# Miniprotein binders against q56419: the designs that were tried, part 31

Target 1, 326 residues: q56419
Amino acid sequence: MEGRTLEEVQEEVFKRHGVLVPKKELEDLAKALEEAGLLLTEKVEARLKEEEEKLKRERPMRLAGLSYPEGEREARAFLEAFRASYPGEGEEARVLLMPHLEPSRVPEVYGAALAALEKTPPPERIYLVGVAHRPLKEKAAALPVPFQTPFGPALPDLPALQALDALLPFELFNTPLAFREEHSLELPLFFLKGRFPEARVLPLLVARRSPELGEALKVVLRDFPGLLVLAVDLSHVGPRFGDTPLTRTLAEEARRRDLGFLERLAEGEPEAALAFLGANPTRIDGVEVVASLLPLLRERKGKVLAHRLDLEAPTLSAVGAGTLVL

## First folded at step 4 (miniprotein)

Design a3_34
Fold by OpenDDE base, second read of step 5:
Structure a3_34 (fold): chain B 326 residues (1-326), chain A 84 residues (1-84)
Amino acid sequence: as target 1 above (326 residues)
Amino acid sequence: GSEDLIRELEQAIREAEELAKQVEEHLKAGRVDEAIEAYLKLAKLLARISELAVRLGDEELLRRAQEEAIKAYDRARELLEKTK
């Protein structure tokens, strides 16, 4: 639909109903929200500085008590409930693609990931590759500190992280503040730490495709074997992401893109998966991660265990989530 | 009817403006927890404005209300993280 201007809609409503839509009030609201958002108190700045200093030592939980339970007993019950939400059996994973969406939105997709992890021998280390939803100084980054979880800290594999840094043409240990609020690592890590409490972790973020990262990781994985986890969401469609409200047609296109992407990955054809998306009109979140990890995904055959396109009703928008084992 | 929806939309916008002012006042006073609560209320109200905009066929209002709802949620989250 050709996007009608506010003025055209206002005029149409006025013509049909004799009522003027409050355009000025909306402009005043937008301005008031902008002014409120610009209020950086000295207290906020001081806390940001304190948090940056803390990130030199550990990454605290941000979503405990919100997205998952803070207490260990409750967190274990949470894992069991999510596993129960997926009625299928998993397969052994060498590569796991799983979501980072709010767990309550796609419980069976996380349940499928847990099912795969049940069939997976405990890895010595987990390469956890998330999506940077904030700008990074470089194409990719790592944070070489413990990540707090309800199951205790997820400890970094410093030798493997150092080996990776040495093989990259840029400084891997950049932009620590980008990890502070990054849910693409925190949410998957809850499930991973709960299943593999003794595994070391390499928390990685990708902002832009880095072929260098995939080539470097391929070398590092020879000396430092482990589970590779792609923590990525799929399509993002609807008004929250710049589309019209979710329709059957838009949802069908999002599902087609998600499943077409996942199936080509399951066939061991990651380049075909990227080519299938083209300009990525449904905004699959994991594109830059997959594009960075091509050397690790080639010729690996696997299985799609779960997929869901979940409606966010307040915004009439939807996000795709999937679980793939390779 | 459409008139009732417009009146509800006007009321929701006025309430959202008042919540935005309350957020500002709480932030200026250093009342971060109250500011977070006000942002969360504001985000819910902006979601209601978005719903009303859809019902009225106002795609631009929908877009604006959603953009501001996202900003309000992100700001509330940022403040919440700074209080932990």
Scores: ipSAE 0.026, ipTM 0.433, lowest interface PAE 4.0, mean pLDDT 86
Fold by ESMFold2-Fast, scan of step 4:
Structure a3_34 (fold): chain B 326 residues (1-326), chain A 84 residues (1-84)
Amino acid sequence: as target 1 above (326 residues)
Amino acid sequence: GSEDLIRELEQAIREAEELAKQVEEHLKAGRVDEAIEAYLKLAKLLARISELAVRLGDEELLRRAQEEAIKAYDRARELLEKTK
């Protein structure tokens, strides 16, 4: 309301409704709205404190009944249906790159990830590295609590998380509220927990490139071996992402960008993969994750199992998704 | 600015020297759990020094700080294994 006076408000009400509202009543209304704003702010603050306190004990499911079934039996059938969507056989993974976008949009890509997990020996722990969709106080963060899933809680690997924290130049457990609604962890975790129910988890978010995270993880993985999962989406193209409307040419460029990036990672050349993206590395949300994890990706050869550019027709936008085994 | 980074680095080095002394005193006194805590704090502070070295363009300090951080962490792990 910075550009309006009470007199202008009176004029508008009279013009639209043919009634002159007394200035005192408009002043009383303005005061009531200001008081309601203060109450709304207090309610928001109270709610955030309550959510933060809950996150000290556990991370509840947010997408159950929406992106995956809430019940264990239904969740198991859902997971098996995604595996069936991929006709190929998997490859054993020491490092797995998989997507985190809505699974129903790229079922074959998630099916390929499940095929790889099927060929992978059960790890004692999973280093699950996602992308922060909310601001973090530091370059990266973790939340050291059980994450609820339809298959039971995914328990944190507290000793490994504490070891990681000790090797980082910042507090690892710095932004618990960023984990309240984070699909880049929740969606991959659904599939990982269904396949490896006994594995503990290190739920990690990257907001900006942190080479120190990769160096620390290299040391921690030596003492706490496990499966490294990069939960990242690929090209983001079109108006939904601040780009021009998708054309056939832009879609071809996005596919070429995605596959060129993944193929270079599969050759054990993550620096070459980053360089291949050229002038706009932010078009792939996995760039910051890959740039952070360079020491864990170098000289590790593998295979691209699946790739899809999923079209969102109403917005003329698309998101790339892939499964890569290293 | 660079002067702020240098100030932070000087403070971090002083804190690391004090932590290293605390580690030595805990070890001499047989306080293994406290020595482990101090080693992990020292590792974190050395990691902070390595980050400051990157921002200052000091490659030699970066290498030394990273090596010392891993050593402090390894000492903590060795002590933890012995107390199993």
Scores: ipSAE 0.637, ipTM 0.892, lowest interface PAE 1.6, mean pLDDT 89

Design a3_35
Fold by ESMFold2-Fast, scan of step 4:
Structure a3_35 (fold): chain B 326 residues (1-326), chain A 84 residues (1-84)
Amino acid sequence: as target 1 above (326 residues)
Amino acid sequence: GSEDLIRELEQAIREAEELAKQVEEHLKAGRVDEAIEAYLKLAKLLARISELAVRLGDEELFWRAQEEAIKAYDRARELLEKTK
């Protein structure tokens, strides 16, 4: 319930369960949970340590049956439906920027990513760079274990991960628990594994700008070539994200901000893309990823295949999503 | 007591009727953002009406208020999803 108002919780429960929960009942529940919190601390800590040990062996699916189907055949049909939602043809990618927002909210954007993957030769490995939604001990982290998907486990590229670790001034495998519930990796991975079932993966999270990560990845990609995927969402606007209620004017501004950012990346000018956004990096979670990966994005020209500003009724909020090939 | 709940319910219904009029006025004037805000306020007030109905034992009003709240949320969503 991180960062959510009681009104937003009430509206989400109503949308998911068809029942409207009065605000007072939600307020009473929140108070009871806070008062009981201390009694649960030791049990929570014991469970987290157990989960951390399990994450040394594999990363299980967390969103199967919620954001995508658990069964392989149903998952394949689901993936093909997203491809069908995009009427265009893809473009070959050496770098792919795609969202990690709930796929059902922006189906044509994920469809554009799938179209690009169809035009891309199967890579031996995928460098999947997501955004940390939980604190990391360092600026970036990786988890060197199989990630479960409906299409089978996505296997880690252990030699490439070890080469990356050796080049960094910090321990790469530093926060396993941050990967337990991380949709910025799990949701893109569903689509990537569905299209490239034999590709190994480097699952990477960025919490803060790490120029050393970008420099290290430039070296590793030379020795271990593969597809670089930036799994990032764009503008976050409205009360859900600490902004004023969304108006038509603010929505138009968010669209211009997203497209200006993506078009500058497509021109091979990532510093110009960052400058275009100004000093508001919290409104686009991909800023820290792009800032970390500058050496990999410079002078690579490409194309914006899709963009959508997903309007979140009834919170008067919105999240931007796009697909860019470089 | 129940007399206090009845008075609160009657007031909430009057406020919901006024919000519904404000929605129509905003829509007729092309003030879509204001209409969205009014729809969301209406939905929240309908939630309060449903709580009051349950406390008064009015099961029919409870379900009707929840159905109307769903419609208000859906109309706000439809307006937010329109782009041009």
Scores: ipSAE 0.000, ipTM 0.154, lowest interface PAE 14.7, mean pLDDT 84

Design a3_36
Fold by ESMFold2-Fast, scan of step 4:
Structure a3_36 (fold): chain B 326 residues (1-326), chain A 84 residues (1-84)
Amino acid sequence: as target 1 above (326 residues)
Amino acid sequence: GSEDLIRELEQAIREAEELAKQVEEHLKAGRVDEAIEAYLKLAKLLARISELAVRLGDEELFLRAQEEAIKAYDRARELLEKTK
């Protein structure tokens, strides 16, 4: 009964039964529903408080046994299979753009990311920047706790996170519950931890454009050098995303849009990449991440290693995924 | 609206001036840990001033506040490294 008034309840009863229910009986019903709602709200708030308390210590795996194997041995074989799906050798990365889409949908794209990681010297830390799929209190957030993986916990780089917090105009550690279920961090982290088991991580979520995050990260990376990873998906097209059913023309437009975006990033021109998407960039979830990190992407030349548009025939929809090294 | 942002900016500037004074007093007294804490608070407040400046269209204040935030952070780091 969300948004129901006494008058709306009376009107609904009249429409369904042609009878005006006595006001006192409707008032008593409304009061009982309100009291039940308050009790449910208290229970929900208590459970959320418990989850927040748990997240002060560690971030447990949520997708183990679903998107990747839970056991270490099986997880290692899974990584090797994905690497084998990509026929190329990769390139060294200072900045890596990789997807966070379900890995089994685009194995060659994750394989390309693994190839790049093989050519990259082991970093002391990884700046892992994902996309918030739940609201944040601020434009960006981080969670300074160990993230569990099948390869052991990915430990937070506490000094670098504290340095970042000191340079931001908002509290960096502002929405721990947003990290409870966040595949844009968990799925890339699985691959990154498998390749660089000793690297510490800065798990970062972007909800809205934060140029101040990019400026702060530029300073922090000077003092705490590491690998920057943008975990973003590309075009989202079709009815699943509120669009017209996918056609060959729309699929080709999505591929050209994705590749034009990635190629401009590879040229060290992130503002041109954003401009290329035109007036409606909302169908590429990486736009807010790229717009936040402009100072870290300018004048860095690189290479697009892989791109795929994953087609969902039953829904006439598609999601783009790519791997870019800078 | 903008009047609220101006009041917040004025308050932040006053707080930053007071923190800068506290840093100087801590350093003169040899209170290094307190100076580090005050420098980090100053850096965060200067970052907030830079955000408010951008929202108010004051590019000069934005650049200056950002520069001072980085300096305050660097001073805190130098002190921390020296005391390790």
Scores: ipSAE 0.045, ipTM 0.643, lowest interface PAE 7.5, mean pLDDT 86

Design a3_37
Fold by ESMFold2-Fast, scan of step 4:
Structure a3_37 (fold): chain B 326 residues (1-326), chain A 84 residues (1-84)
Amino acid sequence: as target 1 above (326 residues)
Amino acid sequence: GSEDLIRELEQAIREAEELAKQVEEHLKAGRVDEAIEAYLKLAKLLARISELAVRLGDEELFRRALEEAIKAYDRARELLEKTK
C-alpha cells in the first residue's frame, strides 16, 4: 500500500462511487490504524520482555516431542538407536564437528558422533558452538543458564564463561532471546548430555566471523580444558535456500564440496578448507564458525567419520551433514 | 567515522589507566577479591582497545593491547587460585 496519497484515494473513490470521501475521515482512519499498530507493537514488546526474563533463569526444551522424545527412558532408547545406525567404532575427539540438522534425516551421521563420544573420556565441560539463526547484537553470544534436556538440565560452566567474557571486546551475554528457539544448540546438546550427563556446558552462538572469539577460547581452554564441539551443517542447495532446483549433478557437486571441506579440516588446514568453500557458491552456515575458531583448528589432524547429503524431494533441495573428529 | 573511533580509543585508554591504578591500590591494601575484579575489567577493556586498534589500522597497538589483556587475565587467575 505504499505510494498513494489521501487525495489520490479520494479521487479514485469519487470515480468509482460518485462520492468524495472527506479527507478528515480518511486521516482519522489512518490514525486509528497507526494507533492500533502501536498497541500491537507494545503487546509484542511486552511478551518478548517476559520471555527474556524467563531466559535469565533457564532455557526450556522447544523440540521435545518433535525432534526427540520428552521422557528420559524413551530419549535413552532413541539415542542408542542412533548409535546403532553407525557401523564404525569412532575415534577419540578433542574437537568434534557434528550437525544440527533434524537427527532423523541423517541418523548415521549422529551415530558417528555418538561413536566418537564413546571413545572420548568424559570432559568436565563442553564448549558447544552453534550458528545463530536469529540476529545477535554482537558477532557471538552465550546464555549462562541451565538448558533443559530429557536427561536433566545441562548446567552452565559459569567460571569458564566469565573467563571468556573477560577476554572478549564485547559483552558475551548480549542477546538472550536468540537462544529461545535455537536448534543448532538444542539438537547437539540432546546427544552430548545423553553421553556426558555430568559435563557442564558453554552454549555459544556465532552470527558473524569473530577471530577474537577464537583467540579468547584458546586462552580459556588452556585454563578450563574441555571438549570443543562445532555444531554446523554443510551445503545448503536448492530453491528452499534461494538456489537452483537440485539435479543429480548438483547434488554430487555438493557432496564433493562438503567432503573437500571436511578433508582439509582433517588435515589441520582450516584456511585451505575455507578457501575451497570460497570457490563454491553454496550456503554453508558452518563457515562463520570455522573462520572464528581458526586458532583451535590449525595443525590438528583427524578423521571424517561420516557424511550425508540429505535430499528434500518436495522442494528439490538438500542439506549436507558430517561428523569430523580432530 | 575515524574521529569517533579515536575518541572511543582515547576514553578506553583513560579507563584502562584508572583500572590499572585501582588494581595496584587493591593489591597494596590486601583487597584480593577487588583486585581480581579490577584485573578482569582491565582485561576486557584492553581487549576492546585491541579491537579499536585493528579498526584504526594500528597493528602494533593491537598486538600490545592483546598481550596486556592476556597478562591481566592471567594475573586474575593466579590470584583466584591462591585464594581458593
Scores: ipSAE 0.416, ipTM 0.800, lowest interface PAE 2.8, mean pLDDT 87

Design a3_38
Fold by ESMFold2-Fast, scan of step 4:
Structure a3_38 (fold): chain B 326 residues (1-326), chain A 84 residues (1-84)
Amino acid sequence: as target 1 above (326 residues)
Amino acid sequence: GSEDLIRELEQAIREAEELAKQVEEHLKAGRVDEAIEAYLKLAKLLARISELAVRLGDEELFRRAMEEAIKAYDRARELLEKTK
């Protein structure tokens, strides 16, 4: 009813059903719909408040039993199977770029990340930087609560989170509801917690590029050393992402852009990596994260361990995924 | 608009000056915990000044404000370490 007059509603009913509905009946219906809408809004608001209160205490698993096993023993076997899917050796990581898409779609890529974590000494904390899939009130956000996993809760590094908050131009803990359903943190965290069960975490979401975040993180990492993890996917091509159906040419372009981006990051040239993508026509979602973290990525050389462009045949779409160690 | 950003910047600078004064008062009175809290608030406000500078295209002000934010943060950390 918003933006329509009663006369327009009467005309539409007459055109579709050949009957003219009396004005009073339409007015009574409009009142009932408005009243029902208010009741639905109240129920939604009450549910959101309840969810926000729960998120003040802990972040529960949402993808357990769907993307990974609920039980610790089964979860451990699942991790081992992913590691086994990558035939190579890992490299020690100070910065790790890994995907956040459904793990079963790119097991070799997650296996490469696990190989890198095997060569990495256990960090005291992990700076886990994902991509916001829901709106944030600010450019970035964090949630300072335990995140549940099959391996036990991943505990927040409260002193490091508070230090980060102090150096940011906005409140860091600004959008708790954005963390309720966030696979860019939950899926990488499953693998990170399985490898480093004692490490505390800083769960961070980036919605838009923030040079202030990179500058603040550089200072915080100096005082609170840890493993920096960029949990990002690469190209998103095809109709599922508002693009044309996947062709051989588009798939080759996506692979070229993914690898060119990763290779420039591996040379310690993140500005060159961003410039290479230009307008980001294949929609690499890591662009905003990399653009925010420039001070942490410059002059760090490393190696691309794995890359895949995963075909989603029913939608003629594809998503790129990679593992990069710096 | 740019006039609104300039007004926000001017207000943030005044608030930063007041917080710096509060830090000095807390330190003189031996209120170390309050001085730490005031330094952290000052760091955040200086970071806000740096964000406003970016939005105004002032790279030099961004650099200076961020340097001062880091300095305030470092002083808070130094005080916290001495009291633990």
Scores: ipSAE 0.480, ipTM 0.829, lowest interface PAE 2.4, mean pLDDT 89

Design a3_39
Fold by ESMFold2-Fast, scan of step 4:
Structure a3_39 (fold): chain B 326 residues (1-326), chain A 84 residues (1-84)
Amino acid sequence: as target 1 above (326 residues)
Amino acid sequence: GSEDLIRELEQAIREAEELAKQVEEHLKAGRVDEAIEAYLKLAKLLARISELAVRLGDEELFRRAFEEAIKAYDRARELLEKTK
């Protein structure tokens, strides 16, 4: 009803259908609709509260049976097949940049990440930094519960998470529901848990640029050393992302942009990497993560192990993915 | 606006001063767990002060406040190590 009076509604019905609807019937209908709306809102609120309570205990798998196998044996074979898709050798990683794109679309990029993990000493903990695909109450968030995987639960590093929270200007555990469905953490975690089954995890999401997160993490890593993983995708090009249809020229530009970004990170120049993207505009979902973690990326030299621009032919769109070791 | 940020900063400083007194009281009383909790709260509040300082353009206050946050955090870590 918004701005309409009951008298206007009665008049409209009479004009269209030749029936005068009694004011009492219209009032009763309006009340019934309002009550139905309140009941639906209460039901939605109750369900969200229930889901939030469940997330205080554990984070269940959402992509098992879709992006990776649910069973441990099948998951192990799946992981080894991805490693086999990359013919090269890895490099030891202190910091690993890997994608969170659907793995089957870029198997050799995930294979390169696995090769790097193969050469990396088992860490006591993994700082897994993904991109928030749902709003967060703050610039970043974490969820301090076990994350289920086919290889068993990835346990949270509670002391390290509490240390991080103590050094942040906001509450770190601020948006549990944002973690209910989050592929930027779930997909990399599948591969990380498969390789480092004993490592604890700090599952972190970045929604907006948070330099204070990078400063706090630098201090926490001093006391709680571990592997830093940036789970980010690269160029997003084409109509699916509000851009022009992909052409050979635009695809080549996206590849050069991705590689220019990664190569500057590999030189230990993250500010130059961000400036390069600013001069060569495109949608890279890792920008906010890299901008947040500057103190951890400066003066760390490394190597780009793999890069692919995956084409979605039906939408004339593409997403870039890469593996970088620092 | 900047007036809101200044008011938030003033309130945060007052809360930090109160937490520092609580830490001292807990330490004198031998309440180590309470002192640890108060130190961690103090670290967080000093981190908030440093963020407010950045938003107000005060780089010196940012640096000092964040250094104090690290010190409070380090004190909490030292006490935690002793209570294991």
Scores: ipSAE 0.508, ipTM 0.848, lowest interface PAE 2.4, mean pLDDT 89
Fold by OpenDDE base, second read of step 5:
Structure a3_39 (fold): chain B 326 residues (1-326), chain A 84 residues (1-84)
Amino acid sequence: as target 1 above (326 residues)
Amino acid sequence: GSEDLIRELEQAIREAEELAKQVEEHLKAGRVDEAIEAYLKLAKLLARISELAVRLGDEELFRRAFEEAIKAYDRARELLEKTK
C-alpha cells in the first residue's frame, strides 16, 4: 500500500470510531517503505549486473533438483522413465515441436519427443527456439555460451550463431538476463542433450514474431544443417490466465484449438494454423515462435505424436502440451 | 467487536513499520534474500491491513490496497527469483 492507502484507513477509522492512528507513524512507514524500495532496487540491480557478467561465460542450471535430477545417473534414469511413459514409436524429425511445461505434468508428451529423437540421426547442431517469458530488447535473442546440464555443457555453435546475427537487421546477442531463468530452453535442452550429447546448440528466444528470423534461419540452415526444435506450450486456460475455473466446455475449446493448430502444422500449412487461432483466446504459447518460423514450416508434412491438456488442480487451470514431428 | 478490529489494525500497522525497517537493515547488511522475504511479508501484511479496513466497512479501500499489495508482492517475487 502507498502512504495514501494507510491515510485513507486512518481517516475511515477516525470517521467511524473516533480513533486516530498517529499520522506520524503512517508518515514514518511511508518513508521507510520508499527508502527500503530504493535500496532493494539498487541491491538487486547490482546483483543482476554480477549475474549478467557470469552469463558471459556460461548459463548454469536453474531447475536441477526441481524439475529434473542434478546427477547424471539419475538424469539418465529420468530420461528412460519418460521414454517408457510413451508406448508408441517415433518418427524421424527434421523439425520437432515439443513442450517446455514442467515435465512431471506431461510425461508422455516428452516421451513422444524422446521416441522421435530415437528415430532421428544425431544432428551436428540443434536450433532450439524457445518462448521469451520475459521482455527482450529485440524481437528475438540468442545467448552464445555453454548451457549447463546433468550430461555436461551444451556447447554453442558460434559459427552458425554468427552467421545468423549477420543476416538479422537487429543485434541477436541481446538481453542475456532473459536467458538466466528461461525454462522454455532449459527443460527441452535436458532431453535434447541427454539424447544427443555431441550436438552443438543455438539457444534462441522469441518475444515477438520476427519474419526476419525465419528467413535468416532458412539461409543459415543451408550452410549449417541441423535439427530445428520449437520448444512451445499450447493453450493456457483457467484462473491463472484470467479465465473462469476449468469447465468441460473450456477444456473442449482448448483441446480443439491445440489439436487444430498442431494438425494444420502437420499438414505443412503454418499460416492456416495461425489463422485458425484468430485472436488466440485460449492463449497458445507458441504462436510468436511459429509466426517467426513460417519459411521453415511451409510444405513440411508430419505427424502429431502426442497431446495433453494438463489440469493444475490447485488453481483449476490447465495447460496444453503437444509433440509434433515434421 | 469494532474495538478489537481497531486494535488489530493498529498492531498490523506497527508490524508493517517494523518489517519495513527489517527490509532496510537486511539490505544494508547485504542480505538481499532476507530483505526480499521481509518485503514479501510486508506486502502480505498490507493486504491484511486492507482486509481489516473491509471488516470496518470500507470495501473500496480494501480493493485498492489489495491491488497495490499484490503489485508489491509480484515485484518482490520477481526480484527474489532474479536474485536466486
Scores: ipSAE 0.005, ipTM 0.285, lowest interface PAE 10.3, mean pLDDT 85

Design a3_4
Fold by ESMFold2-Fast, scan of step 4:
Structure a3_4 (fold): chain B 326 residues (1-326), chain A 84 residues (1-84)
Amino acid sequence: as target 1 above (326 residues)
Amino acid sequence: GSEDLIRELEQAIREAEELAKQVEEHLKAGRVDEAIRAYLKLAKLLARISELAVRLGDEELFRRAQEEAIKAYDRARELLEKTK
């Protein structure tokens, strides 16, 4: 009944049952449903305000005990197992691209990221850029509070966040609730905090292309140098993502698209990487992040350390994941 | 429409001019913390002006507003370093 008039409801009842229901009975029902809806809305709004207030103090773990262990000792062993899954050595990163899908699905890819972090001098701060999976009031957002991890809280770099906010044409701290359950930040942060326990963080979410974010970050990084991390997944293919069931040919095409994209980024050519994906809507969720951060990616050469297309057999679907150092 | 963007731009420019005056007054009076806050507000407003300029197709204003936003931020940083 939502979005319909009372007269339209009467007409539908008449069509389906051949009976015209008296207007008074329908009016009473509509009023009761509206009152119930208002009460539910008030309860939901009260709960959201309560959660928003909690997020002013800290961001609690949501995936502990599910995607990674809750205890510090177990978490450390878990992290080392991922490193052991990658047989290669890392390379120093000034910019790191890593995935944010379930780590157990692509352990070698997260292992490659850990190898790169081993070769990287400990940064004073990490600019962690993820993808918004919930609506933001603006193109991008940040949450300036401690993020809990099994290795202790990842503390926000408040001076750097304030500098970034000052250079942006919108309020940076605009949607705290979007951070309550955000795996594109929480999962990479687990690995980053495990390797750099003293580093402060700038937890950033991109919803849509924000060239102003990239330009502001270039200025902020000059005064507040740190490690830039792009936490993005690659190709999304198959019925779970609105496509036909995955075939060998489609999987090969997805791998070629992922690697072509990453290799062009590794050559310091992010515009060429975006153009390589073509004019068609891409299923690579990192496109909006890369398009926002162009000034930070141009002329930075690097290396693709790992890539995997993770097959989800029950849905005949797949998600690409990669590790790139620049 | 674009008329709303033009009105917002005109208002933002007037506010930026007033903030620039406030910065000068705070600096002359030795109110360094107030000058830092005013410079940061000015930088944010200039960044907003640059966004409005892009939406209106004014590339010259975009470049100038970006340059001035960075300068205001740099000045705030210089003052902050002297007091922290």
Scores: ipSAE 0.035, ipTM 0.610, lowest interface PAE 6.9, mean pLDDT 86

